# VHH binders against Type II restriction enzyme HgiEI (hgiEIR), part 8

Target 1, 274 residues: Type II restriction enzyme HgiEI (hgiEIR), of Herpetosiphon aurantiacus (Herpetosiphon giganteus) (p25260)
Amino acid sequence: MAINPITRNKIKDYLNSFIQQQLSVYRERSLREFQDVDSYLPSLSKDGDLKPFHASLIPASIMRLNRFERSLSTGLGSTFEECTRLIALDHHAVALRNYDIQAALDQAQWAAIDQLISIIDRGLKHQTPSLNQMLEQIQSIPLTGILETHIVRADLYIQRHDGSELFFEIKSPKPNKGQCLEVMQRLLRIYTIKQQSAVPVKAFYAMAYNPWGISRASYRSSNTKKYTDFSNAVVIGQEFWSLIGEPSTYTELLEIYHEVGLAKSAEITQKLLQ
Short names: E, the ipSAE of ESMFold2; O, the ipSAE of OpenDDE; V2, 0.75 times the mean of E and O plus 0.25 times the DockQ between their complexes.

## First folded at step 1 (VHH)

Design z7 (framework vhh_7z1x_3)
Fold by ESMFold2-Fast, scan of step 1:
Structure z7 (fold): chain B 274 residues (1-274), chain A 125 residues (1-125)
Amino acid sequence: as target 1 above (274 residues)
Amino acid sequence: QVQLVETGGGLVQPGGSLRLSCTASGFTFSYYAMNWVRQAPGKGLEWLSGISSSGDSTSYADSVKGRFTISRDNAKNTLYLQMNSLQPDDTAVYFCATDEWAYGSDLSEYTYDYWGQGTQVTVSS
């Protein structure tokens, strides 16, 4: 079993708490009602959430649903990080969220990483980034002998029973350019810090699902393909969850989310439609 | 292969002292905060003490504060627990664990695979 009953219940409890937190936040915030033009025009918003043309055309219930969905989407990343940690603990020796490495590297290596990301940002001619090529360049750079200490964070760290290490940046499956560059920089920093490691190390851009379909071949983000090493750096949906657990982990996890959703359905619907 | 090996347990009389060691291999010890936890006969897990990755910050459960001292030697990949003024209810299997085990939390619900075998401490006459 990819997700044993104890871990399954921990995930359900976590997701129930997550949904309750989302509903609590939603409950305390109110939308500016549009009853008529004269009453709406004096409205003020410190958060800049006035949308007079939307409010005049669209029922408040739809606007509430849209706001809840955006809040939920923002929060889902944290649920993926926690679920990976809980599941990984059943399959691996260590699993840590928000793992910080305080590491000293030659100043020339930190600079080389930043320069390589700058090159990707400016655009590669008929090429995509290659982690292997970039790491080879960083390793060959002349050292200054001056060390600089930086803190490098990974969203998720796993140490397998054989001592090998996995690092994950768990981010949107539809990233913008800046997000792609940030992840690539993080992966290069992790790999460079771990270059002399006695155990195998792999670092990934992890996507909890594929917005275009189940198959890797269906994935269509132009930013991801242009600004990351898609073939070597990115793991998507079932690929990612299989590394955390077993091949069935992805589908088992979706079933758990669905069970929580069904249990909370009436409460969610009632609060969003009233 | 990742290993945590606890040593230093044994039989001791009330009021005695023991020093436990936990030797880590197969991972980068200096990156992790470390903890000592114990399980007494017929009871759940109890968190005892934690130490930061650098060793500069320590914390203790009220039951052991002032009697136990946690320390580490990152050059030797070793975690220590100095136990003084031992009493019969300190009898337990003692485990070392990484920082993902929550400080001060009830650990009885958790199943983790990054403990060593543990070391038995028995306090009796």
Scores: ipSAE 0.000, ipTM 0.093, lowest interface PAE 21.7, mean pLDDT 81

Design z8 (framework vhh_7z1x_3)
Fold by ESMFold2-Fast, scan of step 1:
Structure z8 (fold): chain B 274 residues (1-274), chain A 127 residues (1-127)
Amino acid sequence: as target 1 above (274 residues)
Amino acid sequence: QVQLVETGGGLVQPGGSLRLSCTASGFTFSDYAMNWVRQAPGKGLEWLSGISGSGGYTSYADSVKGRFTISRDNAKNTLYLQMNSLQPDDTAVYFCAKTEYIEYDSSGKTYYEVDYWGQGTQVTVSS
């Protein structure tokens, strides 16, 4: 059992709170029903929730379900971060969410990172990004002697029992180009500030699941393969959860989410239908 | 206690070749990128070439691409610059430079106390 009973209960409590928060947010948002054009036109939305063409075509009940699903999808990322932290504490010495690294690097090194990301953005001819090549290039540039301080944030930081460090950017398994570039820039920044580390350092784009199937070989995002160092930077589903726990962590975690879902099923159904 | 010692400079005729060496001590040589820079009479410093700690990546200034080759022997703690097709405007003092890695500082500040440069070696390209 990769997830012990105490951690299991902590995850269940967290997910119960998460679901209650999602239902609360759903109740707080108003969605004006479309009766006719003249009555709808003066409608106002503080949060920009008006979709006049959707509202005129689709029943309000369907729109409410769609809003709940979108809110849930957005919030699920935070649940992955917290579950990872809780599980990692059973397997590693330290696990921290939203970990800030304050670092001073030569101005030329910050500029080199930005330039390399710009090159990936423009498209690499007949090759994919390589973390090791980019890092070697950053290390070989002429320095100005002028230091510039930046704060670099990792979604998750783990320190293993041997002192080695893992950094994770936990993002969508179906990223757009901009998300890929943002993650690659973050990984380059983390590696560059840790270039003198006495202990091994690894930084990853972490995906909580694979939308195409359980196996890495099934993964099909063209953006990920084109705009990241897929082989060295990306860990997907079971690969990711195995790093923070054990090989069975992914399936055990899905069982916990399912158990919470079953327990909350009646409440969710009642709230969404009212 | 970091020491960089350049050798191999001298007088050479136009079109000739020369190999510079830089012997490093006082640090783990293979952990650091190394660079060659030069200073011609009456001019500022010009960066010429860099090589990663592993030797897997090299870079060159446009002025020397195709003529100069940077390499390293990590077992001997030695950096090399092979210079071919030398021209009178290659006349300069050549310096070996260590790329200083900046240690993470939780205060967000650190200071460059020392850039580790060698004493330089004179290369003169003349008839």
Scores: ipSAE 0.000, ipTM 0.111, lowest interface PAE 21.2, mean pLDDT 80

## First folded at step 5 (VHH; framework vhh_7ocj_1)

Design c1 (at its last look DockQ between E and O 0.23; V2 from the best seeds 0.00; counts 0 for: pae E 21.3 > 2, placed apart)
Fold by ESMFold2, look of step 5:
Structure c1 (fold): chain B 274 residues (1-274), chain A 125 residues (1-125)
Amino acid sequence: as target 1 above (274 residues)
Amino acid sequence: QVQLVESGGGLVQAGGSLRLSCAASGFTFDYYAMGWYRQAPGKQRELVAAITSGGDTRYGDFVKGRFTISRGNAKNTVYLQMNSLSVEDTAVYYCAAGYDEWYSGTYSPEEYDYWGQGTQVTVSS
């Protein structure tokens, strides 16, 4: 099994706490239910949560369900990050979240990265260059001799037992353009900082699941396909979780999420339907 | 290796008909939306017709019922029957394919993954 019993219990405890927190947040800021026009229209909301047309037409129980799902979805990303840390600690020599790299590179190298991102941003009607093409261009730039120091952060850093290094940016599988550009810039910076490394280095845009299906071929985000090197920069779903643990990690983790969901089913149903 | 091969283009008299075909290979045809687009010199590429994997169709406004898109899933081929052709229909016609299991409604050119080389349609008066 890729997820041992101790780690499984840590994940279950974390997910139980996550659900309780989401239920608490929902309760504290539950949408104002529609009683009548005269009471609803003068309402105020600090969060901009008023939906008078929805509240007037739609049963309150449906509105409560929708609000809970949105709150839960907003927080799910944090669960993926913590689950990756917990699982990776069992499979690798080092696993660290929010890993900062302070590096001094020639100012021409930093500028070349920014120029490449600007080319992608402008959407030239040719293919986005591959990571390898872009890295070769950066490595070929005449150096100024003037160093600039920057901090580059990876969402997850792994050092494998053989010493090789993996860097991950864990982001939505449905990114907007800006998110794509940010990740590509980060990957180029990490590779450039690591260009003289004595060990193999890989850096990835990691997507915890594929919302179009299990096969990479089913993935349909136009932003990702247009603004990243999808073939070489992205690991998605089973590919990602296999790097974190083992080939079975993805299905095992989903089963843990489902088990927690089943155990909380009655409490969630009662709270949302009452 | 994905291929989209158009055929059926050529020269036709105004008021006449042509049938364009696009033979697809290198992907599972049944899961793809197919489209026909055209581009005349100096103009932008525009939708002629699109058909989802489920068979729903959409047409460009200029078609006005004259063209019919269809697909033969057993032959991995999409067709465009073009009737009542006019000089304004003269253009290069492109076949396009985009992955589409059960979703429809996005027919912009950037939603298509693969494009053919195009076939010339010329309508003479």
Scores: ipSAE 0.000, ipTM 0.096, lowest interface PAE 21.3, mean pLDDT 83
Fold by OpenDDE, look of step 5:
Structure c1 (fold): chain B 274 residues (1-274), chain A 125 residues (1-125)
Amino acid sequence: as target 1 above (274 residues)
Amino acid sequence: QVQLVESGGGLVQAGGSLRLSCAASGFTFDYYAMGWYRQAPGKQRELVAAITSGGDTRYGDFVKGRFTISRGNAKNTVYLQMNSLSVEDTAVYYCAAGYDEWYSGTYSPEEYDYWGQGTQVTVSS
């Protein structure tokens, strides 16, 4: 078993709390029902939640359910991070979320990273970024002697028992261009900061799942492939969870999610559709 | 609903020409790579031609310049112009659509999301 019983319970509790929080928010939120045009149109929403056409056509209960689902989906990414931390602690020496690395590098190196990101941004068709090539360029840049300090945050830091370090940027499996560039910049910074490290260092764009299938080969995001080093900088689904724990970690975690989902199904339905 | 409808198949004599058409609907055509595959009896499905959303083309080794894949400008249609047909080209030809990855190297069948029903091409000696 990749996830021990204690960790399993922690994950369950966390997910239950997550769902309850979402339910509480939407149960209390009175969706402005569409009574008539004259009453609805002049209304104001701080959150920009007015949907006059939707409200006029769709029952309030369905609207509430839809909002809940969207909110849950949006927040689901954070659950991956926490679950990853919890699981990683079973297998590794250190696991930290939102890990800040403060480092001083030569100004020329910082600038070189930015320049490389700009090049990726202008990305030409059929040219894929190479993380290794970019890092070589950064390392070969003439130094100015001027040090500049920056803080780089990784979503997840893991220290293995052998002392090796893993950095993960846990992001959407369907990122936009900007997100890709941001992650690539972060990876370059992490590697540059760690260039003199005595221990092995790896940094990845991590996806909790592959929306196209189980295999890496089925992955089909054009942005990711165009604006990242897909082959070397990205770990997807089974690849990611295997690094965190064991080959069975992905499946076991999904089972936990499913168990919690089933247990909460009736409550969700009752609270949102009434 | 996604639809890929092939047309233009039929019987042709060796040395002849056919133009296959695939009418696509139900998805954003401009974001998809389009492909033609063929399957002969007892053989595996094989790539005939593919065209990316950007217009880059790939052909099977057997094509040898005889076939041309193209995208229509006005209609969500992809064409396969087949010239100098031989008996060996007899197969069911399938239109396929796959979300364009930009850097797909092989355009394997697994990379396509949607498939047509196929059109029979028969080349007689």
Scores: ipSAE 0.000, ipTM 0.257, lowest interface PAE 12.0, mean pLDDT 89
ESMFold2 (binder alone), look of step 5: mean pLDDT 83; pTM 0.855

Design c2 (at its last look DockQ between E and O 0.02; V2 from the best seeds 0.00; counts 0 for: pae E 16.1 > 2, placed apart)
Fold by ESMFold2, look of step 5:
Structure c2 (fold): chain B 274 residues (1-274), chain A 125 residues (1-125)
Amino acid sequence: as target 1 above (274 residues)
Amino acid sequence: QVQLVESGGGLVQAGGSLRLSCAASGFTFSRYAMGWYRQAPGKQRELVAAITSGGDTRYGDFVKGRFTISRGNAKNTVYLQMNSLSVEDTAVYYCAAGWDEFYSGTYSPEEYDYWGQGTQVTVSS
């Protein structure tokens, strides 16, 4: 009962539109099937989609499935962001996507953040990153007295009813090194901007699901564990959705995705496996 | 507005018992880890007991089975049953609340978001 009927319908409408857009892209961008060498080699593709060796070895139905799955997976991230906003509006005082924070910090503070990220990038320490230690280092630097203004964007901003603030970067649960560094830089910037806040502030790398299991202990990405402060920077699956709504939110949302998928099942099957 | 209000402190003779209560308001109690900390003069705050939103508990090493933390989510209240008290238990006892969803149990006093004003426990021999 974390997702009330009105919000459930909004999520269903959004997901139905998402699937329709994915199916429309499939129709608009025809797959060049491999019938023979002489017909395939003269083909042109505006998007660089020709794969003559794959197409010659792999049945067309499998190529169609791979194309659809890849397109769907690319677009799913936006669905997580919108579902988060819709659910959060029922549970918190404010919920905003693509929230911009304009702030002036001493130019030495901006530089210190970049230097700390560079240290992680270069592997100059054996220790995994610690947000607390890095923020203490930023807080202790000599200030120049010269302010520099930047805009920092959070994928999602929540103000809880008690006035506390949450910032989320909603990204893949299997990041590469660069994605980890980008998120850590953004979290450090948000925390530094909010360091004098009168209310509690938390900023997170949010992962919509855990691809290794239900428990945090099952999570196995070496990049995330090596290049982020996994214990303090990351909220994953059940943890994330419980923050957005209630303990049952994750299960309820998955049921909604499943219901929409079942309702579209015949159309998807006909287009992909016919 | 968030408020944590401790009660149940006072004077007790060594070997005696006290039950501390902490009434919470202004936040979603069932989503927070709750803790009891104590501080004697000139010392840092130290963990007495903590309880997660899921009911998992942890105790400071000095407790040695004498204290029990519990929570009543329907009453937005956390409790500390203190038995077999000794003079070394004399301190101000603080209630604390932290965001349980971020931690595998919050034990550092610096990581808790909200604190009560404290209640004095004094054990006489």
Scores: ipSAE 0.000, ipTM 0.209, lowest interface PAE 16.1, mean pLDDT 84
Fold by OpenDDE, look of step 5:
Structure c2 (fold): chain B 274 residues (1-274), chain A 125 residues (1-125)
Amino acid sequence: as target 1 above (274 residues)
Amino acid sequence: QVQLVESGGGLVQAGGSLRLSCAASGFTFSRYAMGWYRQAPGKQRELVAAITSGGDTRYGDFVKGRFTISRGNAKNTVYLQMNSLSVEDTAVYYCAAGWDEFYSGTYSPEEYDYWGQGTQVTVSS
């Protein structure tokens, strides 16, 4: 069992709380039902949620369901981070979310990173980005002697028992271009900061799941493939969770999610359809 | 210290062939794109041929299939096989090396980091 019973319970509690929070937020954000044109049009929404045509055509219950689902989906990413932390603590020495690395690097190196990202952004590349090549380039840059201190945040930091370090940017499996560039920049910064590390360091774009299938080969995001080093910088689904724990971690975690989902299903349905 | 040393140049008759070599040292050869440029008296330096670290090649318009660039990574050497030479090919030929980034950086002189001393190629009528 990759996830011990204590951790399992912690995850369940966390997910239950997450769902309750989503339900509470939803309740507070009362969808104004469309009764008639005269009553709906003059209404105000602090959050910009007025949808006069939608409300006029679509039943309120469906609108509520849709809102809830969207909210939950948006927040779901944060649950991956916390679950990852909890699981990682069972298998590794240290696991921290939102880990800030403060480091001083030569100005030339910081600039080189930005320049490389700019090049990728401009789409002038003949080949897909190579993380290793870019890092080598950064390391070969003539130093100016001027140090600049910056903070780089990793979504998740893990220190393994052997002292090796893992950094994860946990992001959408379908990122836009900007997100790809941001992650790549962070990875480059992390590696550059850790260039003199006495212990092995790895940093990844981590996806909690593959929307196309279980295998890496089934993955089909063009942005990811175009604007990241897909082969070396990205870990997906089973690959990611195996690093966090064990080969069975992915499936065990999904089972926990499913268990919580089933348990909350009646409550969710009742609250949303009423 | 980075060194690019050209060899193989000389005098050849029109229609003849030459093979230029450029021996590279002082840098990770496998990570660099290599190029051959030439400069004739009174003319601007122009690209003859370029080859990326991955083996992709590009040639100047005047080459028209007469020249072939290749690289031997084991020997850290880039070659330029020149066939069907004409008087117009008379120039100093320079070897150049540039960091092979994930984009095309082989087409302009400014993209190259290191240059050889050049070798004279003279084609007689």
Scores: ipSAE 0.000, ipTM 0.221, lowest interface PAE 15.9, mean pLDDT 89
ESMFold2 (binder alone), look of step 5: mean pLDDT 83; pTM 0.845

Design c3 (at its last look DockQ between E and O 0.02; V2 from the best seeds 0.00; counts 0 for: pae E 17.6 > 2, placed apart)
Fold by ESMFold2, look of step 5:
Structure c3 (fold): chain B 274 residues (1-274), chain A 122 residues (1-122)
Amino acid sequence: as target 1 above (274 residues)
Amino acid sequence: QVQLVESGGGLVQAGGSLRLSCAASGFTFDYYAMGWYRQAPGKQRELVAAITSGGDTRYGDFVKGRFTISRGNAKNTVYLQMNSLSVEDTAVYYCAAPDSWEYGLSEDYDYWGQGTQVTVSS
């Protein structure tokens, strides 16, 4: 069992609270419902939420469900981060969210990282260089002797029991170009900061699931494949959750989400169809 | 039950080429790194090549660009293309897989095939 009963209950409590928070936000915001043309057209919305053609064609209950689903999807990222922390605490020596690394590197090293990201940004039809190739290039640059200090944040930091370190950026499995470049810059900075580490270090773009299927080979995001070192920088679905816990972690966590969803289904339906 | 079955070994003249195959079953092949190792009589087993689930590769120092590891996920098979063979390459070649998922190129392999003999003659 990758997720022990205490942690399972903490995850259930967290997810229940998350759903209640989403339902509470829904109750605090009114969706203008279509009654007739004469009452809808003069309506005002401070948030720009009027959709007369949608509201006239689509049952209000479906409009409410769609709005709830969008809000829920936006908030799911934070649930992945917290679930990762809770599970990792049971499997590793240290697990911290929002971990800051303050480091001084030669200013030429910081600049080399930014230059590599700029090259990736401009190279639309070429393979992004591997992480190893880029790190070797950064290591080989002439140094200025002038140190510059920056703070680099990882979404999750893990120290394994053997002292080795893992850093994660936990992001959408369907990133846009800018998100890919941001993550690659972050990973290069972490690796460069840790280049003299006495212990093994790995840093990843972590995706909580694969929206194309179970196999890494089924993954189809052109942005990710074009603008990252997908093979070495990305851990996805089963791969990610296995690092956090054990090979069964992904399945066990998804079952917990489903169990909470089943228990809340009547309440969600009632409140959104009211 | 995990099974790894090598094939493609045999006798080949120095300078020649050979392609080894390893058919894998009993686990979800696409998730796991795979490796090729070799062992000559009286020598320690040594890494020839490894490939991640995503296709990134690493080679032993003695390979010097002569060998290429690849994988065919549709057939659950890992391959080793060996070119410019020399007598020094004579060994039993083993396919290997780790027990658990790891993103990087693992050096802790838990499952091994029975091996296929490669003999290189002058």
Scores: ipSAE 0.000, ipTM 0.161, lowest interface PAE 17.6, mean pLDDT 84
Fold by OpenDDE, look of step 5:
Structure c3 (fold): chain B 274 residues (1-274), chain A 122 residues (1-122)
Amino acid sequence: as target 1 above (274 residues)
Amino acid sequence: QVQLVESGGGLVQAGGSLRLSCAASGFTFDYYAMGWYRQAPGKQRELVAAITSGGDTRYGDFVKGRFTISRGNAKNTVYLQMNSLSVEDTAVYYCAAPDSWEYGLSEDYDYWGQGTQVTVSS
């Protein structure tokens, strides 16, 4: 087994707690039911949750279910990070979430990174970014001698037993353009900071799953492919989890999620129908 | 340089079928959506069919299930299978490629082919 029994139990406990938290928050969030136009229209929502036409047309029960599902889905990304950390600790020397790297680089190098991101933002017509080419450009920039210190945060840092380092930005498998640019900037910064590292360093845009299928070839997000170095900077699903643990890590983790889901199904349904 | 080359057009009788092909070069084909437009004499250019890199499709209202757009990655080619053709389908058909296409089909294409003539006789 790629995930040992102790880690499996930790993951289960974590997921159970996550679900309970979601249920508690949901109960506190009073779904404003549509009683009539006069009562609903003047209402205020801090979170921008008013849907007068939806509420008027769709039964309240369905609205509640939808709200819960959306909330859970939004929070689900954080569970991937924690599960990744837990699993990585079984296979690697160090695993840390929200890892901050403080480093001083030449001002010209920081600027070069921003410029490259700007170029990507403006659109590479029918071209894709090359991480290696961009890094070469950054390394070839004349230095000013002025150092600037910045903090770069990685979602997940792993140190392997051989001393090599992995950095992961765990994000949506369907990112918008902005998200792609942010991750690319972070990857460039990480590599630039680590350019003199004595150990091998890899940094990735990590997707917990592929929405189109199990194979990398089935992936079809145009934003990702246009605004990232898809071939070198992105790891998806099986690829990602294999780096974290073993080839069976992905399937074993899904089984854990499924087990927890099944166990909580009745409780979720009951609470949502109340 | 981006090139789109249409083929497969010609003369066909009403009720007949044609398969149009668009060979694309000069860009990463599988990353971008592709589309077919048509323009009849005296009419505006209109969308016939579009397909995203993910395989999502959209068709013009007049298509009514008669046409199918598909893409072949190995050949960097997009196809338009047209069945049950009518005289009203007579037009120049254009292949197009947008700069970016993610969810929600856009009619804003950056590159166009030269077009291929489709003539449907009664």
Scores: ipSAE 0.000, ipTM 0.250, lowest interface PAE 14.1, mean pLDDT 87
ESMFold2 (binder alone), look of step 5: mean pLDDT 81; pTM 0.833

